# VHH binders against 2-(3-amino-3-carboxypropyl)histidine synthase (dph2): the designs that were tried, part 1

All scores and structures are predictions.

Target 1, 340 residues: 2-(3-amino-3-carboxypropyl)histidine synthase (dph2), of Methanocaldococcus jannaschii (q57907)
Amino acid sequence: MLFKTIFYQKLQKKVTTLFNLETERVIREIENLNKNNPKVIFQAPEGLKLKVEKEIEKIKQYFKQKNINIEIYLWGNTCFGACDLIDNHVKNLNVDLIIHYGHEKLSYANPEIKTLFIPAYHIFNKDEEEKILNDIKNFIEKHKSGGKKVAIATTIQYKKLLKDFNPSIILGCRGEVKEGDVILFVGTGRFHPLMIAYKYQKEVFIYNPLSKCFDKISEEEINKFIKKRILAISKLLLNKPKKVGVVLSTKKGQCRKRVFDEIIKLLEENDVNYLPILVDNISPDILFYDVDCYIIVACPRIVLDDYILYKKPIYTPEEFKLFLKNSFKYKFDEIKEDDF
Positions, changes and structure headers below are counted from each chain's first letter, unless a header gives other numbers; antibody chains aren't numbered by Kabat.
F, E and O are the ipSAE of ESMFold2-Fast, ESMFold2 and OpenDDE, as the mean of both directions, binder to target and target to binder. V2 is 0.75 times the mean of E and O plus 0.25 times the DockQ between their complexes.
Where letters were taken out, [cut] stands.
The coordinates of atoms that the task and the answers printed are left out; those that the model quotes come from them. Centres of patches stay.

## First folded at step 1 (VHH)

Design g1 (framework vhh_8ghr_2)
Fold by ESMFold2-Fast, scan of step 1:
Structure g1 (fold): chain B 340 residues (1-340), chain A 121 residues (1-121)
Amino acid sequence: as target 1 above (340 residues)
Amino acid sequence: EVQLVESGGGLVQPGGSLRLSCAASGFTFDSSYAIGWVRRAPGKGEELVARISPSGGYTSYADSVKGRFTISADISKNTAYLQMNSLRVEDTAVYYCARDYEYWSDAFDYWGQGTLVTVSS
């Protein structure tokens, strides 16, 4: 029992990722409010919430010592991206500042309440950093020797570590990658590397900085994913929907009203009946209407990651347009500035 | 109160099979979470053997187990599984189920208690 507990604690410490929560920057921003009673909300994704809870404790202690009566709230709901802005939910609390962990500000998602975005960069020890950078340098050199330029893509958490490689930073569901013959995605998860492989029609390799292992997106993996979505779209041809729910998220970074209006117009032109539905947060529990399927005008990850959780079929706007055009040239839905 | 509880470990002969289960409570599987299986054998380092994003259906495996192990998740039961086939003496280890953010690197924020798998003739 004791051995098991000690072993578990050592394992947890060894594989658990440390994050730079920029405590000094957060404190400075709160001090810049120039108030003796500042009101601050802390917002974080699930994987950071327990770490942010400890940050809240530290920050409370700091301001108590400064004789400042800080009023802190932790936002209890999940946060999935920089587009998850809570302004409308907290208007009555007269909040002075929101601290938004795990993301950078998106140009099209402008908060009404002053918001500080903390990327939460991963912290590696010196030996880990050296190994990661050497692994990547060796990969680049190997491909350069074969006459191929490597483009580096990564997520915000590794931006600082990889700065010397001029990486493309992948934000949410939008994957823009700089020119290269092959792409090395540095990070975890399969969604972004798969989307990038399909979008650019190039080989995508993966380097996981936590396991320090290389992997690759296979053609079979891409085809499997795309065929699954094409099959879902094909079901609309076999059983043409009589009535469709068109769901628009009211979240600032997801309220793609121009895309919504385009879909409504297309449904009207094709004589498809529809129910427009405004929701704050999209979940299976709230989609109980008498419709054949839903078109989700929000973050595309809701459809692509979560479609299996829904009782009725759900589609991205791009997927539904493929059905209307009788086209099977798959296109990922990406959030753009002109969508709003 | 997030909790992951493993079951299904035990003694098996080389070439045999075992299915490990990881029952989750205090959260539901969604697109934010991947479930990983990490093993540790005496005298060896920790190894991430398999990962799945339950809602996305994406899976990955360590080279040492590819073709032999299969990870899956039943979202309705809030349970993840590791089907282990063609077991080898080298697979002997304590297997841990861990919650990981697919979007957030391999950041493990909750771990199970571990279940012992012994492959011995």
Scores: ipSAE 0.000, ipTM 0.267, lowest interface PAE 12.7, mean pLDDT 80

Design g2 (framework vhh_8ghr_2)
Fold by ESMFold2-Fast, scan of step 1:
Structure g2 (fold): chain B 340 residues (1-340), chain A 120 residues (1-120)
Amino acid sequence: as target 1 above (340 residues)
Amino acid sequence: EVQLVESGGGLVQPGGSLRLSCAASGFTFSDSYYIGWVRRAPGKGEELVARIYPSGGSTSYADSVKGRFTISADISKNTAYLQMNSLRVEDTAVYYCAREYGDYEGMDYWGQGTLVTVSS
């Protein structure tokens, strides 16, 4: 048929060799349900969905051999991170277990349906591991020679590889890094290193373990991002909104009700009219209300990554607070335990 | 709907040049996305050859292409480019444009690919 189909098939095979999906652990947890007809949902980020489809086939075959009638579903909607908990949406399906790939459990997101978090650690061959670890050791020694302590930050996928460096694990939208003079972020994305560079006011270098290349967050890049968001906030000062939509996600890992309540109180105190809106997923097509702008009480990356896609301006709670305080000291919105 | 569409592939002689284009739709070159070029040669795995953070201008390259390939982006056209110079037979591959999402360390959307054949 199409060359695209062949490519995706080959990509699935590569992803299979690239990520540890802990098949044995998944099987064990399903067996521990001690049911003849267990109901299991598999949830994965976009880049793992095709690999997880193959995992589902393997798991079905395993349980068929054991004469256990497993009922499996793949969650078809996009998964945006560890905050994307679906338990409230699937209560009517009487599900026994959710397998959540690509993330680790967040302390502020406690699912009501038993959920197994599979980090999907990157699998490197011996030569690749040696190169990565040596590249990082050389970086640390170079900066140590200059009298500077390097703090290592990374995402869950590289936690196991980097364990001996005592890394700070960046979880979801929260960026907390242990003390250091310089930060080395080990990972592929640009958002987290930019956020921590601004937050800690320190030099942040990036090491991409897939390309084995170093990069650096520039002061210009930080300033460009911050000024762009300050400009969006400043537009509220030029045209004070008469009515704002305050959007709260109903997903348990994103239902930041305390933050929502604080924003409502601030709007009332500042005599700004508002429309409270409850949604499952936030997308441009559902925000069609008669308001001047929206405050998004959900995952902050909805605002920071995709605001251009929306017909009306959207803001994080922290950004809207800057407008109310007439302040230009930018602060990233981060999901915390006490937000819920 | 997010789409990435590649163009500019073709047949070229060793030492020649090609420029690949990647037109993005359904999203903008936001502050949180890398755009990468990934190639797959017959019988080999995927190799990330170049990537760019379009709004920040940061670029990186695989060792195999450093000094020969240049990645760039036109934010106003929502299009990324890969300028390939001093092409070698070993550069023969299908080249894919892909979006890299920061909270997941893989490519979340891929183009359909464009074939580059470097033949003597």
Scores: ipSAE 0.006, ipTM 0.392, lowest interface PAE 9.4, mean pLDDT 81

Design g3 (framework vhh_8ghr_2)
Fold by ESMFold2-Fast, scan of step 1:
Structure g3 (fold): chain B 340 residues (1-340), chain A 120 residues (1-120)
Amino acid sequence: as target 1 above (340 residues)
Amino acid sequence: EVQLVESGGGLVQPGGSLRLSCAASGFTFYDSYAIGWVRRAPGKGEELVARISPESGSTSYADSVKGRFTISADISKNTAYLQMNSLRVEDTAVYYCARGSEWYEDFDYWGQGTLVTVSS
């Protein structure tokens, strides 16, 4: 049936047009290993896993035609960010290369196994690109006529699209934005725009390049988040902890040993008993110890995204420092090069 | 107009399975909002049982349901699912689908709720 074939071709086009997986670059890096039997692991966030599965089939087919016996594995566990380095989990497999999709390499997280980071840039057609760029230019011009300089912030997926605007690239759990009176965040999600709105005390607008719509971070939204975290910190003042668990992730991109040592020293100086806990993956089911609360020395988003799932209160190092200093000026925990 | 509509609740025997659906309108899963399933049993507070970020695919589960429940999302259908297996009497609750930010704990929009009753 001809119409059925055309229908499936149209469906395949819709499914495959959203992300650049840089197939040619991946193949080139595997070829550069100069091995007849290279061992390669593919790692991707859940939203890309099915697309990466299809990518693996294409790559297997390519190397089979070249009489190269490639051994490919798909990493089956969840991948949260560039800090999810799997070196220690796969060292016994003698892997030659890891392909890490959806992220850019962090300067402070150096994998022991050679890793290629593929950002998976969003693909837009020419009409879409023109509309996005015109929407942003019109936003900038409108604010410039009001005497205000607009700073552009975005994530890695839109870096190439926005190159002419000299954007600040928000990476991982760290947000640094160049000088401006107003900030326009170009991207999806509310975490980074809310964090930078609070951090810089500036108006933050959001432009979603997928929906082509503008939005804004409201004062109410910021205040609501900050108030809830301050209330959680205030509970420590009402019921002073007798013993706290200090949890350090052993993942290379999350093993913030300097921050861990700093918080331990502060606990000792304030005569607070503690239990140091080393974990690979932090989850609610492993935190069952006889402590009043936990300080999570890892990715801050573990606390901010999932604290409601934990049986006992969990805090970032910065949040617990606010309690120790009897301060209520909230500060976001950000991963820095000197944290390790 | 943001709206979340749950379906799939009902009566099931202990050890049985149910699949809950949450159809979203007024926003898209491309917008990187988190979708959560929150339950409330008579005489108990709210419990977040599962959460997904549809665009990234990241998932998390409460200890009480881990290994038994699976949350998923179909971005093209703008619908989230909760597959509930090995159901227990204590899973009896009203299950709400809720939209939150990708990192903020608070949910800003809620569905009407769907009742799940686990009994012989």
Scores: ipSAE 0.000, ipTM 0.282, lowest interface PAE 13.4, mean pLDDT 81

Design g4 (framework vhh_8ghr_2)
Fold by ESMFold2-Fast, scan of step 1:
Structure g4 (fold): chain B 340 residues (1-340), chain A 120 residues (1-120)
Amino acid sequence: as target 1 above (340 residues)
Amino acid sequence: EVQLVESGGGLVQPGGSLRLSCAASGFTFSEDYAIGWVRRAPGKGEELVARIYPYSGDTSYADSVKGRFTISADISKNTAYLQMNSLRVEDTAVYYCARDLYSEYSLDYWGQGTLVTVSS
């Protein structure tokens, strides 16, 4: 019996969760601190906060029975990604461990406070798992019959389910896919499969494990997205900016200082005035400066998902470079290890 | 058959609060879709005020409502919410719940709308 299962029975299990919160692993890591009064912060995206609140209750009860006086805090602000590291915000609390739910650690984003990353893998029952795996196997076999190698791409929550297919794990700020003639994206969301279809110039199919349905990224869909961003870039040609704001995120995993320096150099070479701006979190309300537009050196999803929320135009570094080169060959901005 | 049904609109005084609900059917809340709240007021056109990606928990807000409005989603109930606090006369609009396939360029299904009137 696992600790999680035993504890649920003891509490007369009221609700199930769709995500594996790895309660036993969390407890083990807290025990490994070898302290009688460990201080632990729990951090989770909004969709997991209520589930994590229940986990905190279970963990407190466990340590109380062991006569260990655990001090637990739930981080009240939203967690947007693995790069959302809070260690500088909580130095005064002298915290021993942060539990970060919903993500895996980024190799280039190293927290100063020990942090345990819990991916929160999606839980499927056995019948659902069999159907999903059979649907994917049938898709792969059908394409092999046509002489085509299928590469599998997915997001973190489905990594464990798909482990035997050697999937490429896609993030909104980056996407690397292993070689194949055709790509099957297994997951929810259309931005990731659209980005990889454009980037690799390959057919991308989608399998949604929740609906158990297949779909495909169309050329029309890709062209619509690309044309919209090219139109935004073309506005800079019609009304050349006199002064631009260059925004750099200070978050570990987003502080792309090399890219920031490169953009500053290009602006100087092209005699474009600029205002360098350091921010922790990028939002519309903090961008109120006397500039014509902003170049966002951070997660590109801020530009691509949220540009409509901003009062002035915002661009990725790659988009602004297209304007300077007078080029219409679109390139997605991606966070790379050498950006820092 | 995709459907979004809003509720919770009405008349409130300046400084008041309202909570809007958006019940979805014909699809499951997942990372396939963001859910957004779009308002339309005379003379201002359409404004996206808030968006949520239910499974990732990512949220965003227009500058005009940030700090006053909170968007949330209940995956088990397949319902999204917009908590509106400190309402102003300029928040008067028809509020729509909309499904977004892959961010700001694809609002493909809209609800019928719910009227919010802020007046003395």
Scores: ipSAE 0.000, ipTM 0.207, lowest interface PAE 15.0, mean pLDDT 80

Design g5 (framework vhh_8ghr_2)
Fold by ESMFold2-Fast, scan of step 1:
Structure g5 (fold): chain B 340 residues (1-340), chain A 119 residues (1-119)
Amino acid sequence: as target 1 above (340 residues)
Amino acid sequence: EVQLVESGGGLVQPGGSLRLSCAASGFTFDYSYDIGWVRRAPGKGEELVARISPSGDYTSYADSVKGRFTISADISKNTAYLQMNSLRVEDTAVYYCAASYEDIYFDYWGQGTLVTVSS
């Protein structure tokens, strides 16, 4: 089987990387339930599922030795973020605890079933960690010598490694970065650094800790991405919609009801007819309604990553507001605490 | 439905050329995925032969194929390519297209396409 760490390691001849699944913390939380027959669900993103399967076996073995009859389930569907709460799907199983891997708890996404969030920090060996930290320190010093302050941005998996750099943690579709002249994004994806470059109008460099290589977001790359979305918005001016579908996800971490209400009000003020649609999971096959296009009030990456899969045009609320206000200053849609 | 559909494999003489294609459906190559080609021959481990960044600007190659193979991606067609020139008997393998989404999320793999270099 080929995994992402092996994928980069084979090309670069690097050391193996692992994830910290905090087995002891998971065991402690299960013990804290003070039950002889605790019921626990394990939920993980696809890249962690096989590792979590092995963790489940270790945990079963541990509780068997303690003469505790633990009932464990692995959540079989995918998990894309901390917003992906499964309470509604498992209500009838009388679950005592959910273990949610790969994420930290979001303040606006409160599960009804007790949930333990395990970030799954990347583990590097001593030599690899030293190289990563030295590469970053050298980058910071080089820019400091040029009179530039570097702000560090990263994802949750690298938070612990980079703690001494006071990094800004980027969450899915939301990027808040501390003040700096130049931003260094530490991670493997390109969407977050592109969004940050556009949002802050700063140079963004990328350091990939798996490959140990530097890269940079180019102005051309930003312009190409933004132009594509502006062209999609411009089509609304050429073919003004008679009726739009406004889709709201019912997932607790994505049910942005305030944003939904705001867009409905704007449609009414502009005499645009609409169909409000409630869905759990948004996919192309469920959007078959008699409308000209859809406004997706959910995770913005559904629009930005997957728009080509949809039969009819789809837009973020921010994109549709640009059309209504006859503005072409692009703004990324980001999930905020006050959206709910 | 998410899949990578590979094409272009087959039999070729030493010194010949083949172009492998990898068409994505169910997701978009738009700035979210690292795309690569991995090969596996019986008795050998998996070898990453080529990788391209989502922007298309950064490419990397295994030492065994450098100068002979070229990876490219056409985001508008949602398709990645591997141009294989000056093929050798040792290039005989099943070639897999792979797309990798960040650290902990999906890796998508094609079904593999057989490339046989023989006289």
Scores: ipSAE 0.014, ipTM 0.420, lowest interface PAE 6.5, mean pLDDT 81

Design g6 (framework vhh_8ghr_2)
Fold by ESMFold2-Fast, scan of step 1:
Structure g6 (fold): chain B 340 residues (1-340), chain A 124 residues (1-124)
Amino acid sequence: as target 1 above (340 residues)
Amino acid sequence: EVQLVESGGGLVQPGGSLRLSCAASGFTFSSDYYIGWVRRAPGKGEELVARISPSDSSTSYADSVKGRFTISADISKNTAYLQMNSLRVEDTAVYYCARSDYYEGSWEDAMDYWGQGTLVTVSS
């Protein structure tokens, strides 16, 4: 027992990380399988894969000391979100447990193989935590004195830190924010705060917990982003597509078959020829077909972040609908429960 | 402590060249981070110019700079570069080096550290 505690303590010290990968909880869940030969798959978003590789080495070493012959696999494809479930892909491997990093379980996306979700919360020291919380409290009080209720939005990495503020957790493909007069987005990056500023037509401020600096989404930034996508849609009006590739991800949490069927029906109603394409992972290398453009029925961030990488134009379902309606009132594509 | 320090900006005539450098400390390029160059001109907002994944050497470029700019990374020096050729007046901007811990498919959402920025002015 003491040996286990000391060994585990030493194992923890082998790697410095900025994220809480909950190594203790992962080990406990594997031990709870009560098997001498447990089969475990580790799944992580690209930014955590190399950190998770180090975790795998630590966990293998731990179980070797326990004379447990653990069989570990790292899922090699990119994980884009909590909706990225792999259970159907790995059913033939007789896997006992999947460890899914970087996300919390979605209520509507239920895995068939036992899955442990590790959010990978960002680690702050006590002084940093106190400063962040005080900065946010001061922001809220300042706006409250001006008669404005502040809604807090953040990503999963900061959920635990911000729990007392009742934050809205923004997913890569879904931005729902609780009621407020202004929104404070706590996090890094500009896409999510820009999306919610446009969607809710409210002032969005940004607090970066790593730099401890405040910023604000400007109307100019919103207009520039939206106009870039409107320009891409406008190209369809100038050169109307004769044939479109409609790409559907087969990933359980991204297989938006209802949205796919809606797009197919709209293409048929508008006499646009199409090629339906099923893929697991969407990348530029696999989209080489004789079509004028692609409609990506999957994670919208594939279009919005990576359209530059693709040889032919790619669009979200909502963007293509704007073309068909001859409308320039932009709408972000968001993954919803009824999409499936 | 993670830091990104840009250098190499300055004044250049149209058609000229500049090489920007981004020296990183507090993390290694052999790990799971992306490095991007983002520019901002007054009144024009932010534009991702180029991105590199040092771990697999994959690169991407904005259409406005394709064929003119080249991004690279030297893992041993922990430094990323942006080679800018055939510069235009429209390339005038503050250029930022940024690190991304690629979360949920987005480099922008996972941008956790930014450099101070380096000014590039293209004018006669």
Scores: ipSAE 0.000, ipTM 0.249, lowest interface PAE 13.0, mean pLDDT 80

Design g7 (framework vhh_8ghr_2)
Fold by ESMFold2-Fast, scan of step 1:
Structure g7 (fold): chain B 340 residues (1-340), chain A 122 residues (1-122)
Amino acid sequence: as target 1 above (340 residues)
Amino acid sequence: EVQLVESGGGLVQPGGSLRLSCAASGFTFESSYWIGWVRRAPGKGEELVARIYPSEGSTSYADSVKGRFTISADISKNTAYLQMNSLRVEDTAVYYCARYDSDEYGYALDYWGQGTLVTVSS
């Protein structure tokens, strides 16, 4: 109805999003290079790129006033997480510093070029913070009175806000959640809570800190997602591939060579012909080879979120293993320390 | 309840134009969601044609339609549009409006409308 539409519009217009881009820390790190012509690359995930563009302009003006000729680049390709390290791609530019927004440094992914990780925590005013924390505390208490322990999961942007709840921090490429009877995901988007619901086989509720509303992952949503991927896998059974492209990202944080080697071995054991392909950035435009399908050894979200953009079928390593085993028990592909 | 309702499909001659509309309810375009158009041609799989992130203004297109199709969104009307120009016989398909729930990084899962048929034929 019209009334409901107006209500939703008013609610959404009250929501503002601010990120702590730690401008002073970024400036200090650039100053600490002690150069008259420092070379700096700014890297950000899709949702932060426009905000980082404004940040770059601010930083340029600051150094211009100091008569320091800073050379700034914005990394134009998609960034899927802290695992998306670009240092090998920019060696020829003799870059002094990379500013990586939206993530914390991963223990298994060490950059060769000095990299500053800026988590870009969401900033809330005191009233918003109090409401968010109170909503979450009330949710926990309600479930506790019903005999259920609540596990809190969130993304890096809300880590500091939720520190007292001991949250599990979900990465774009991996989700591990601490023990609980029920999981409350605090954040935006439905990919992470859906993955967690399927993985742990537990009820997953969502609290959106921007709208301050609760929601829940339905069994219908889970079944719809799984059915689509099982259908894609079943097509391999119907039309067994004669030749498969096995794509490995050369990005340091995504070069899952161990997983790539495992898949190659399995293809050889099953007499499936293959073309090993090394790529920098995986996109539909560069996958035009004479193969029946691709196995993407990189960030699994390339397959799960964007498979429909590709002209030929693409699969995660776990999905292709299901085909080889003639199994329909779906398993999400996740980046692990042992993958490299 | 998320609901997407498509309209504007029909029969056109090759080289013609159509504008598809997608009226959304149960959420607002002020929220951080991708809105896209997916087509399913007779006897073929699904193809994501275009998508838009209304709150930030970002768009992307399939290679098959770049330069011919334009996606847009009217936040005040909570409606997305696909302007299709220089239509070809191979554009014949059922066109679905989809909402992609994304996190701050732009990843997505989809919800779909009922579809609207576009037939390009002489």
Scores: ipSAE 0.011, ipTM 0.390, lowest interface PAE 9.3, mean pLDDT 81

Design g8 (framework vhh_8ghr_2)
Fold by ESMFold2-Fast, scan of step 1:
Structure g8 (fold): chain B 340 residues (1-340), chain A 121 residues (1-121)
Amino acid sequence: as target 1 above (340 residues)
Amino acid sequence: EVQLVESGGGLVQPGGSLRLSCAASGFTFSYSYAIGWVRRAPGKGEELVARISPYSGSTSYADSVKGRFTISADISKNTAYLQMNSLRVEDTAVYYCARHSYYDTSGFDYWGQGTLVTVSS
């Protein structure tokens, strides 16, 4: 029944993990606009949208009691990172403030509309916090007794919890990790720790703060990933593309124009015909052109996470460069300040 | 050990609904993995009906089920769901939950045992 789906979705909403949405700070920033009719847009990743909906209700109620006529919008499209800046999309609305949840500001992505970044730190109860911190301390001590320095890497949601460990914060498709003999990634998922293991050529352990379990990225896992990507790239050598679609995202934090220009130049130097395509959001249903494959100049995880959703092969700029060089030295595509 | 365990299949009349569940163990729902629902009817090839990348929230559907089926994932429970509405006789098949690892360009690397869905009057 459709009703069963709706009921389950409501139940999931009630069971949603607690995040610090800094309601008081958001209210303060809106008050600081010093307007009787402030216009505010709320932007959040999918996992926070339902929780942000409740925040909007609280904030509307607060300002109604203050006799301030606040105009609030929730940004309805997907948001994966701080690189999803919407200010160019909402200029016609004369917005005073954007509240961007789930991320911190990126140095290469400067909004023109005033934007408040709320990291949405994960909230743990005291028993959970104690267990997590103790597990990590024990891990560090064990390796220290073996003569090895542990570097801690994590995502923004756990930054505050782990602050005393001086963690490196991994941002979307980009990660810089501080010096260490061994890296402990604190978080969920395997993409970031695998990328870090390959990039730094160090042992990477994983601690999942939700399950309170340790795991490790194996050399076999890294080699399997790299081998499969190299095989996908090698298919271009067997079936040389005659025409390539080069897709550039127009999102301010993803509009990697320098990388786009570099790829166009390389295609011209190698006599490969191409179609430049500008898109806001990249999805399978918009890539229907008469080309052999696509080079995605945007978030590299579109290629690595979602390539099977696409009817034609898609590649990162770095992967396509490997094809042109006839090289087997894999390199992960990472969004950098100098890409723009 | 990686395991995918399906539940929720059964007999239903045309126009009815079923919700399939896929409980995963031995890995976490993350950027590195997508979960697909693949069906196989007797004498037919495999059809990918729905796919989700749990962390990104990206979903896709076969044209045959688009608008009728909804895929979702609960990262905290490490479980994926396929809500099947407005079921047709043609939807009769064994439904498999499968993990797509981005370490394997050939597609799905781990499969559940399958759950039978029969749509008949």
Scores: ipSAE 0.000, ipTM 0.186, lowest interface PAE 16.9, mean pLDDT 80

